# VHH binders against Uncharacterized protein AF_0307: the designs that were tried, part 7

Target 1, 238 residues: Uncharacterized protein AF_0307, of Archaeoglobus fulgidus (o29937)
Amino acid sequence: GSAVDYILEKNFGDRFVKKEFKLWPYYENIKEVIKWIENESDAVAFSSHTARLFDSTLLERRGIKIIPIIFVRHPIIRIHSAYHYERKQVDIFRPGPVIARNTDFKGYVEIRLAIPRQEFNVSNFHVFRLADMLHGEKNMKPLEKALIALKRLPFIGLVEEFEKSMTKLEETVREYFPEFKASVIRTNVQFSPDMPLEERLKIIKNEVGKDFYKKLMEINEEDMVLWEKVVDMYKEGF

## First folded at step 1 (VHH)

Design n14 (framework vhh_vobarilizumab_d1)
Fold by ESMFold2-Fast, scan of step 1:
Structure n14 (fold): chain B 238 residues (1-238), chain A 118 residues (1-118)
Amino acid sequence: as target 1 above (238 residues)
Amino acid sequence: EVQLVESGGGLVQPGGSLRLSCAASGFTFSSYAMAWYRQAPGKGRELVAGIYSGGSTSYADSVKGRFTISRDNAKNTLYLQMNSLRPEDTAVYYCARFDSLGYSFDYWGQGTLVTVSS
């Protein structure tokens, strides 16, 4: 699993819970998420791939303070990672695994892009998800909503700066849980050498070709703006 | 078909040296980051050293200054030069390929045994 889920389980044990939801329609999703949070009265940490973001004042009016834990990742790396993860799943009903198992990476992107309510998985994913915090703002463009959401979040993580993100998460959560620790011991090795971002992108570009890589950048242009702003925040030590 | 085949293991006395080799086939070797792992009897797997496609290297603190990882892209071969060997270095050594994202390993060899004892 997720490294963040591991950290939350280590810190909170039985007070950490996980649940998945029907993604659409939006208001049914957030209604069920709020109900879940309220009904898990003994829990303090909540994880979901399908819980959609919403205006935190909805829970604050109910006496619940919430700290969203959200990570941003380079858009092309995210899509490529999702493709390879989905390929390994034996699932005959969900579109992601079915499409991934039956085509190459280029086909996976093209097919999902062509299907309503699947396109966000390969085009501006982070913008789509963060814009949910301002879902009610019908006249704002998704990127504008996502950038406003980013400014309002108490925490934003960056996968490419995972260790620094864990440090910021620890600082943020410790305001409410003083003993919270985000240090991760995943192996008996002091370090695990990750491939540099630029080398991973080069490998993907060589796999798909220059023209398709350009298309991936174009359909993710809003996510690139959002990702670059988070990268800059991390370089400035915010 | 991706294959990684290790060789060069054996019995050596403390303070001795060994050179491990890993012959890679079935993929474009020069495009992938590669690593050496080891697993001692009764213990978990430990990452020893890694090398990126561009030649940059990284090492576990336990072997830094004693081991050197290198690659020969023309021969599709990964190497681990092990100097000043200690009894604690006794393990099965595995060659591994980082996946295309560099976050996990998707292939590893069958291993070669290194025994350091008097």
Scores: ipSAE 0.000, ipTM 0.217, lowest interface PAE 12.5, mean pLDDT 84

Design n2 (framework vhh_vobarilizumab_d1)
Fold by ESMFold2-Fast, scan of step 1:
Structure n2 (fold): chain B 238 residues (1-238), chain A 121 residues (1-121)
Amino acid sequence: as target 1 above (238 residues)
Amino acid sequence: EVQLVESGGGLVQPGGSLRLSCAASGRTFSSYAMAWYRQAPGKGRELVAGITSGGSTSYADSVKGRFTISRDNAKNTLYLQMNSLRPEDTAVYYCAADTGLYWPSTEYDYWGQGTLVTVSS
């Protein structure tokens, strides 16, 4: 599990629940997510890789206030990390792990990019996910939706500034749960490596070559705009 | 590809000492966060000690003050010095490496095969 899952479990115990959903179609996904949140009346923290974002008024009409906990990271590092993570999975049915185990990083990107409903895993992932908050706005492009969603979120995390993100998460959540602590990860759990962002990007660029690295930047152009905006938020407010 | 090989386990009397070693091969060891985990019969896997690439250390409360984790980047080797051993320390000890590829995951991405430590009178 993620570091955030660990923190939520430590703070809330049995009041922390996890569930996965079918990503498609969109409205069936959010219907099942809302039903899950409503039915888990004793839970206060919910984690899912496949729950899609939606207009918060849908839950507010039902008397439920929700605080989305969303993290962004450099798009190329995210894709590279996902590739290596999926290679370790003993899953013979999900496309990600199967593709990752049977090709190199370049092949993984090219194959997923070519498959309908897989392309978002290697192209503008964060924009795809955040744009869901304004799903149905047919006159807006995904990046516009994602940037509006970003302004509406009570919290946005930045993996490259994990410590500052945990401080901001603690401040945000403590408005509703005064005993919430996000610092527990540094006492009991694995620590982040010391490799700087620019060195890791250089390693990836050397691995794939300059031309493919340029292609990765191009197919993630919208995610780069979103990530840079979050980086700027962390510089001005943290 | 990273391979981890533990050594140094064995039978020791209560109050004795053992030094475990974990030799890493493949990629450059110095950039990895490293850890020692243990698993006793009928129990889950437990984090014993961790060390970052920069040398910062952490310990489980049950071993703090008795165990010391260290690394030798020139030899690509992780160590666990175990002092004042107790019967409760009996377990298979595992070396684990985090290459940073899955950070901020709480899971280590490479594991050794384990070395048995038995503390008995």
Scores: ipSAE 0.000, ipTM 0.312, lowest interface PAE 10.8, mean pLDDT 84

Design n3 (framework vhh_enristomig)
Fold by ESMFold2-Fast, scan of step 1:
Structure n3 (fold): chain B 238 residues (1-238), chain A 120 residues (1-120)
Amino acid sequence: as target 1 above (238 residues)
Amino acid sequence: EVQLLESGGGEVQPGGSLRLSCAASGFTFSSYAISWYRQAPGKQREWVSTIYSGGSTNYAESVKGRFTISRDNAKNTLYLQMSSLRAEDTAVYYCARGPLSYDWTAFDYWGQGTLVTVKP
């Protein structure tokens, strides 16, 4: 798992559980997610790459308080990172890993854009995922839904501000679990600083060329708006 | 078990050269981006250079043109060739297993470090 999964496992042990789901259709996904949360009565921390977001009040009505732990990242960096992550998976069934292992980054983006229900992995990913919290709102554009969802979240992480994000996560979770620590690290394992954002973007731009980089920015224009809002929140010390 | 072991540090005069090595074990070395970082006395740890699984490289502006990162996948070893060394290059040098830049699926592993001292 992720760094967050590691922290949750260290704090909660066997009360931390993970599961994956079929992404579509939406209502079948959230039905199975809610059932999973209800059936894992001893668990308090839940992780999934494929659980879709929903209005947390659906479970609050039953006395189950949910604290979504969501991180956003610069959209182009996220797609590039996803490409490299998926190349390392031995999964022979999921399209992402198979495509990633058989093409370069530019090909990965073009192929996923061309496949229905794969395009969100390379175009406005964060907006797509956060808009799910307001899935039933027919009169709102996806970006509007995502921005409203952002305002409702008790926590939002920013990968580019990882240390500040961990501090905010610890503060948020400690309201319910006073002993929670986001700084738990094994002696031989620790967080390392990432390459500067500007340098990573320069490498990617050089890799794909100016024209394709412009295309990446255009197909992620809504994610850029969302990411910039979260960056501003972190600058203001939320 | 992931293990990274740095070596090659020592004392050198300004303008001199050193070659640092990082021996890796416990993972598929060729699949990961590997980076060099350094920490000078009283300062925060700073990124120096990265080499990606495909062989592409990047450098901090302060070392560009003076340092060269390379890898030997057959030997599971990362190198940093340092030339035209300056007093400000004095630091403990660490190698770190990526993907520092490309995925967040695991905590990064750091070696013990190797000390480089540049003094007249």
Scores: ipSAE 0.000, ipTM 0.271, lowest interface PAE 11.2, mean pLDDT 83

Design n4 (framework vhh_lunsekimig_d3)
Fold by ESMFold2-Fast, scan of step 1:
Structure n4 (fold): chain B 238 residues (1-238), chain A 120 residues (1-120)
Amino acid sequence: as target 1 above (238 residues)
Amino acid sequence: EVQLVESGGGVVQPGGSLRLSCAASGFTFSDYALYWYRQAAGIERELIASITSGGSTNYVDSVKGRFTISRDNSENTMYLQMNSLRAEDTGLYYCAAPSYGFLESDYDYWGQGTLVTVSS
């Protein structure tokens, strides 16, 4: 799991549940996710790598208050991290891990971009995911939906400000669960402030070359707008 | 478990040379970009050199032309060759590897640091 899964498990024990849903090839599982949440009547914390986001009012109308826990990250850093993470998944025979294990980072991006429904893993991923919260709005562009969703969220995390994000998560969840703790304990590892974002981006740019880096920025232009908005929220004492 | 262990620090006179080593374990070394950071007394840690999985290098302006970062994927070791050392190069040198885990522990992996003192 993730650091968030660890925190949820420590706080809620058997009231924390995880489930995976079929994504490929359809990328539609909202009905199944809603049914799962309704059927797990004793659970209060839910985690999934494959569950798509949905309009929380669908469950609020049924008496279920939802607090989505979502993190955004610089789009290029996210794609690069996803590539290396998927390469380590040697026992997984889904498209992402298989592609990642059989090509370099540039090839990974190019192959996924060329395959229908795989492109969102390397192009405007955050916008794609957040837009699902307004899935019923057929006349709105994905970025517009994502920005409206962002305004409606009780919490949004920023990976580049992970400790501040954990503090905000604790504050948000404690409104409903007063004993909730989101502290992350690090043991036997020297910790420094995150590697400067600009330096990490320079490393990736050197790896892929200037022209491909420009392509990465272009295909993630909407995610850059969304990410910069969240960065600004955190700078303003969000 | 990812571990990074630095060595090669010491005392050297201005104009001298040192080679730092960073021995890595617990991950597929060849897949990762790797970094050298420096921390002088009273100053925040500064990224001074990086090397990508593909071998591309980058340096902060103050060390460019004097320091050379390299890697030996067969030995799981990264090096920093430091030439023409100056008093201002004095500090603790750390090697680091990024965490590529999906939110799992999204922090750089760090070594313990090795001390470099440039003094007559």
Scores: ipSAE 0.000, ipTM 0.155, lowest interface PAE 12.3, mean pLDDT 80

Design n5 (framework vhh_7yz9_2)
Fold by ESMFold2-Fast, scan of step 1:
Structure n5 (fold): chain B 238 residues (1-238), chain A 119 residues (1-119)
Amino acid sequence: as target 1 above (238 residues)
Amino acid sequence: QWQLVESGGGLVQAGGSLRLSCTASGFTFSSYWMGWYRQTAGNEREWVAFIYSGGSTTYADSVKGRFTISRDNAKNTVYLQMNSLKPEDTAVYYCAKSGDLFYPGYDYWGQGTPVTVSS
């Protein structure tokens, strides 16, 4: 599991629940996610890798306050990490792992871009996901929806500032659960200084070449705007 | 599920050399970046070197030009060749692989291998 799942389980025990939802080929599961939350009346913490975001006012009108726990990451680093992670998923026959095992990183990106409704896994992923919170706003562009959603969120995490993100999460959740602790780490997991972002990007650029790196930046232009906005929020204070 | 086993540490004189090895099991080694970190008593862990599946490498400024990271995918092993060792290189050295997809700051470690460099 993830560090956030571990923290939620330690704080909430049996009141923490997990579920995965169908995401491909249609990328639509908001109705199923809402029903799950409504039906798990004893739970207070919900984790899903595949659940899409939704307009929190839909549940607030029913007396359920939702605090989304969402992290953003540099888009090129995210895609590169997803490729390498999915390659290890031997005997898994979902599109991502199958493509990752049968091609290099460039091929992984090109193939996923060519498959309808797989392109979001390698192009503007964060914008695509946050725009779901403004699903009813049919005349807005996805980036506009994502930026409005970001402004409305009580919490946004930044993977590149993970410890600061955990502090901010603790402060946010403690408003509703005073005993909540987010600074607990697993005994067999150590937080370490990461390689500087610029060095990681240089390695990827050298791997794929300048022309393909330019293509990666272009297809993730909207995610770069969103990510830089979150980076600025973290630089200006909690 | 997965395991990392470090070896090759020991005592060495300043200016000497050591080669550290890390053998991996329980995951598809060729698909992960592999790295070396070090920690001295009372100090935070410091990354030393990384190597990606394609062979690209990067190094901390403190070791650049002296240390070389390499991998052997057939043996599921990553190496750290340490040359021109200095007393400040004294540390416990840890092998690491890429962490969780969404939390790269949380990496799993082997047990470590101690390196002592005498002045």
Scores: ipSAE 0.000, ipTM 0.262, lowest interface PAE 11.0, mean pLDDT 79

Design n6 (framework vhh_3k1k_2)
Fold by ESMFold2-Fast, scan of step 1:
Structure n6 (fold): chain B 238 residues (1-238), chain A 120 residues (1-120)
Amino acid sequence: as target 1 above (238 residues)
Amino acid sequence: QVQLVESGGALVQPGGSLRLSCAASGFTFSSYGMRWYRQAPGKEREWVAGISYSGGSTSYEDSVKGRFTISRDDARNTVYLQMNSLKPEDTAVYYCARESPYLGWSFDYWGQGTQVTVSS
């Protein structure tokens, strides 16, 4: 999130901190993330591309109130964007870039589906990520965990409604930081793709064909449920 | 359109110092955070350091904290990594990356890398 990072740094300056954590090939980082937040006692805003989500009560029990800033996006658009991004990487070790550079979009999806723990990159990614917040609930299905996490979150962003998401973020954060402003800055910051959602989906459908597009919808049916609920929240709240 | 060009990599002795540079073009440099990553032979790329768009916030991997300093010069569209007290373990190709321009999506543009070798 560079746009959110830009807004957080503008508001908090030196009290905004960033850190990346190891995730590959078999790294757990929840304990490291929690220690980082505790050790940065002067900081109030934290950003990471690699930090796993965790049960916020782990820090709330230690006297630290957490406001997670999480965004969801249409799952098919997300996967297509991932493929094209990873194709541009010259990484010879990470599966995503290697697969993306050696096959087409359909092959990328099918190969990653066949590899254990790679399937989440092309199947129900948002559900997988949000379910981390209820990791301790071992008897729940991932979608159930993600939907409970969604209800507990003080904020959820929607990429397709970026301006409304920024307004909601400002309202949420101002409860604790009255001076917080999430208005779009009058600088050259790229916040989201400009092409309308339906047009982008049509392009992808034409690229892969109707049968494979149906498969993409099926393997992302849980992410579609989650995304549609967030879309509805934005329609009802704005 | 986005271009990142790293330079400054060299062979240095243990305990030596080196400054890496990353020249950016094709975007409004002052609006983006920048990062340094490294990749040792046979290993995945790992994050090394990050700097916010204003330069007001910096962050480091634990193994380099206190030895490396990230900085930026917006007039020159350049981000730097000052490396002090270099160790053989720091040997890697170092990559410059721009933070993702897309909200809710974690893709960064990468440079081609610059080789740093620390040996006697």
Scores: ipSAE 0.000, ipTM 0.343, lowest interface PAE 12.2, mean pLDDT 81

Design n7 (framework vhh_rezetamig_d1)
Fold by ESMFold2-Fast, scan of step 1:
Structure n7 (fold): chain B 238 residues (1-238), chain A 122 residues (1-122)
Amino acid sequence: as target 1 above (238 residues)
Amino acid sequence: QLQLQESGPGLVKPSETLSLTCTVSGGSISSGGYYWGWIRQPPGKGLEWIGHIYYSGSTYYNPSLENRVTISVDTSKNQFSLKLSSVTAADTAVYYCARGLPDYWSTPFDYRGQGTLVTVSS
């Protein structure tokens, strides 16, 4: 998020807005998100850590074209990064940061799995998030919804291919905003080193042990399918 | 609470090797998922990343400095160190040790030392 937020702020200034929404305990806020977008009539770029995704055609029917900016990453690395990000948050009102500050990575995963409607944060996160785009469809499993949503998206980012993702984001957004530039953030790459994916996973596996790493893979098996599909898209010149 | 503290000589002669140590307290260098590194700020300039190391011993260095820089870790003392060889006046800077996450979405460092000024002069 913060890297994309920086790019959006540099391109759109005051036309870029941010808002957070309640998630827990009910894990829904789609109506509030839609109302926010409608009420911010002068804004063109919207960012939130807590906004749920929704069927973009709901706003398209009202004359508002939506371009979702969504990134996926290896699910184990995502969970590990989320744990460390949440540990830095001062706001003790939110369950994630409180849990992250009071336990180690294994404890963080186990506690969130044990709490109803918190498990999505450590199990198949990307699948559950993308499935929200087909929220009204009841006859599909979450992975099927996520794969359909992926096909409909004008853009999907891959964190492991950050430079290619920024190039693709620029190309996609320029269809609607010809002056859009994503190049302004390259300097920050020097402080976020590219460690090879396999090496990062080996470090995490050594930290948590083989048995727990196997559990992490099992509870994220749907996210692995989704992530591998996005990796393949990028290998095919996406 | 995790705390990082730099130590080493405040004055180094040109052509010599700059050696700094970072002492970590309140946490372990052996903790996975983190890198431990060095950044510097020359007078009147921005921050420059020097390099970092994982507890496994894997190192990554700024290409502009890679021929002169070595970072190592001593898990038994809970310390990591920087050696920068063949120093010149251009290496005069405040040096910081730091812990960070290899993540494009987070701040590069979640903990940083207070910094130590190193002057390169005869």
Scores: ipSAE 0.011, ipTM 0.278, lowest interface PAE 9.1, mean pLDDT 81

Design n8 (framework vhh_vobarilizumab_d1)
Fold by ESMFold2-Fast, scan of step 1:
Order: sequence, then structure tokens, then C-alpha cells
Structure n8 (fold): chain B 238 residues (1-238), chain A 126 residues (1-126)
Amino acid sequence: as target 1 above (238 residues)
Amino acid sequence: EVQLVESGGGLVQPGGSLRLSCAASGFTFSSYDMAWYRQAPGKGRELVAGIYSGGSTSYADSVKGRFTISRDNAKNTLYLQMNSLRPEDTAVYYCATGSPLYDSWGEYSPTDYDYWGQGTLVTVSS
């Protein structure tokens, strides 16, 4: 599990639940997510890689208040990390792990980019996921939807500022869960990334070459806009 | 195929020393962060030391000043020099590819328990 999953499990125990869903079609996904949340009446914390965002009023009408916990990360670092994580999974059916185990990083990106409904995993991933909150807004471009979603979210995390993000999360949920402590993670040794972001990007650029790195930046241009806005929020003492 | 093979464990008296090795294959070792984890019987895994691809290191408070992590990129090998060993250091030690280069969904996962080797047993007892 992720660091956030670990923190949620330590705070909520059996009131923390996880489930995965088929991503497509969108409305079947959110229908199953809503059903899951309603049926897990004793749970208060929910984690999923495949639950898609939706208009919060859908649950508010049912008497349920939701606080989404979403993190953004430099898009190239995200894709590279996803490749290496998926590569170690023993999964013969999911395309990500299968592709990752059978090609190099460049091949992984190119293959997923070429397959309908896989391209978002390597191109503007964060924009794709946040835009789902305004899925019904047919006349808006995805980046516009994602930026509006960012403004409406009660919390947004930044992986590159993980400790500050956890402090902000405690503040955000305090009204409902005053006993919630993200600092429980400090009982374990944490890697303090002393490798600067620029050095990680340099390693990836060296791995794939300048031309492919340029293409990778181009296919993630919207995610770069979104990520830079979140970085600015954190620099301004958010 | 990615593989990590740990060696160097054994029985040692309190105050003694051991050097663990981890032979890595199937990936570009020099580009990845590496770590040593340990697990005592009936307990969860604990991160003990990490080394970044750039060479910087990090240690658990319980081992700081006693253990030294290092790497040899030419030999694709990770090391853990353990000095002034204590009974509480008794555990199976695992070599792992460290975060932050490994995660799912783009999230930072410093508490992920991830290893690819079978581990090497270290017993500190008189």
C-alpha cells in the first residue's frame, strides 16, 4: 500500500476499506463506487486506484459528506514510478503490468499511448482524473475542468511536499475526525528524498534520450500546467 | 527479470559485526534507490537504511551510528555494514529497491513494504 493507505489504516483500522472497479464506462464506475460507499456503512475511509471522481452532491443528497484525498506529482516522475511499480506486479490480465514486464520504459509509454483507454496512463493523467469531477460539463476542455476541480477540492496533496501535505490533510479533516494523526507514519523511518527533482528527471532523460523526453513533456503539457499550479500553492504557504 | 539476492547473515555475539551483501540483476542498478529492511519474528517490516542513486544515505534512529549502507555500481551490489550489534537487531534482513522511484498511482510510498529477495537471517545472541 501507499503511504496514505498506511496512515488511513493505522487511524481507522477495520473502518478503512479498499476496492477496485472497472474504469469504463464512467457512469457504471461511479454507480458502483457510490453503492460501495453506501454498503460499507461502518467504514469512514475508502481507498481505490480505479474509483473515479464525481459531483459531490450525488452523495450529499444521500446524507454522505465526502472529502477526497488526491495527490499530484511531477507527471514524468509519476509515469516512470508507475512503470517500475507495475513491472513488479504478478498480474496476467491487467494491461499495465503485462506491458511493463514485456518492454522498456519507452515501449511502455508508446504502447499505452497507442491503445484507446490506456493513453491517459502516460498522457495528462492528473488532468484526466480531476476533470472527472466535472464530467457532465460537455463544453469545457479537460484542463479547464481540472483547474475548476482543483479550486473546489477541500484538499490537494503534492507528493514533492509530502510532509506539508499530511499536515494540511490533518487540518482539513479535523472538524470530522479530531483524533486523526498523519504523524503516526513518523514511528517508521522515512526516506527523505535528498535527490533533487532535477536529478531524477536527468536520470529519466538519460534513460530515454532527449528526443523522447521532449515528446514525453509535450504529451503531458496539460499535467505540467496543473502540477505547477499546485507547486505554487505549496510555495505560497498553502 | 529483476532479482535481488541477499547474503552475509549468521550468528554473532552482542557487540560483534557483520557485513550483508545484496547482488542485483535485471535492472539498471546505478539509476535506482536501494534500501535494507528487516523483520523480526511476529513483527512488521522495518526500514533500517536507504541509499539514493546519487549516493546520499538515510538511517533509522535505532541503527544510526552503528550501521553503514553503501553501494558498488560497477558490481551491481548493495552492502550493509553492521557494527556494535545488539540482540534487538535479530531479524531477517531484506534488500529492496527503495522509494521514491517505486510507487503505484504516482503517490509517495515511504511505508510500502517491498522486497524481491528471500532475505538473510541475522541472529545476535550469546
Scores: ipSAE 0.000, ipTM 0.161, lowest interface PAE 12.6, mean pLDDT 80

Design n9 (framework vhh_enristomig)
Fold by ESMFold2-Fast, scan of step 1:
Structure n9 (fold): chain B 238 residues (1-238), chain A 125 residues (1-125)
Amino acid sequence: as target 1 above (238 residues)
Amino acid sequence: EVQLLESGGGEVQPGGSLRLSCAASGFTVSSNYISWYRQAPGKQREWVSTIYSGGSTNYAESVKGRFTISRDNAKNTLYLQMSSLRAEDTAVYYCAREGYSLPFDTSGYYGMDVWGQGTLVTVKP
């Protein structure tokens, strides 16, 4: 997210660039992403909410080595955080901000879930995005694609272990960017430690009620499998 | 009023030195991440340097070894000492305060929430 963008900007300055793309169709998206990366000859760090993942060999054949920086987060926390973030945006055209400003959290989830090509924002988001690395595998289920993509990625971050994730990112990119520093001390006058995951989930469950919370878990069951795999990696690798 | 005010810009010859100042009001520099940015004619704004609340520093590769960021807590002022200046350092220089993320959102926004008005540095060929 925003925190990662901040760190990339601090390390690379004007060599860090951001761009958004139309998500659909898939091959038009990746064509424009590849063109962007090639045309930004002075840039080394790229950020986008809408650039879709693809097989890195497409760029390796063009002499470009890519290290994707992907973070996973507890699915319910991600959706809840996205809702509150989008409410703060002054955007009158994009669906997410408009829906978020005009309904409560439950309404935001139900409305986006009902709209084709919006449902992934509230249902199995991480699986949807990671499965793009194996987009050409038509006979494979999305979760299977995402799990294979996870094994192939040189780096995967976990928002709930942000500082450990940044340490692993430094290790991953060291060969290419030896002076990269991802350690950032986040300080404000009112400094406090991150709220524990279970406490945040309890607050959300109390806000939406047990029945709706159960629905959120059900529509994110694949993301829960993926997130738990990454959690296990961080418990065993640290 | 929360404000940042830059000063110290001017004309200098290649190889020369300048010290920019950034006076803060309404908040304490030692409790915040403060950055220097610059914008050259016809180019996008770029990050130059950051000093973190704990006193550690970071620099863009283009200025490492030539620029030094520092602060004077008693004066509540940030500095950028620039040496070995080059024609490509010609830009309007801005200081900016980093925003904070929401306590319950670990992916919260870290963008700049306060900007100064800028000070022009011209390196004459």
Scores: ipSAE 0.000, ipTM 0.136, lowest interface PAE 11.9, mean pLDDT 80

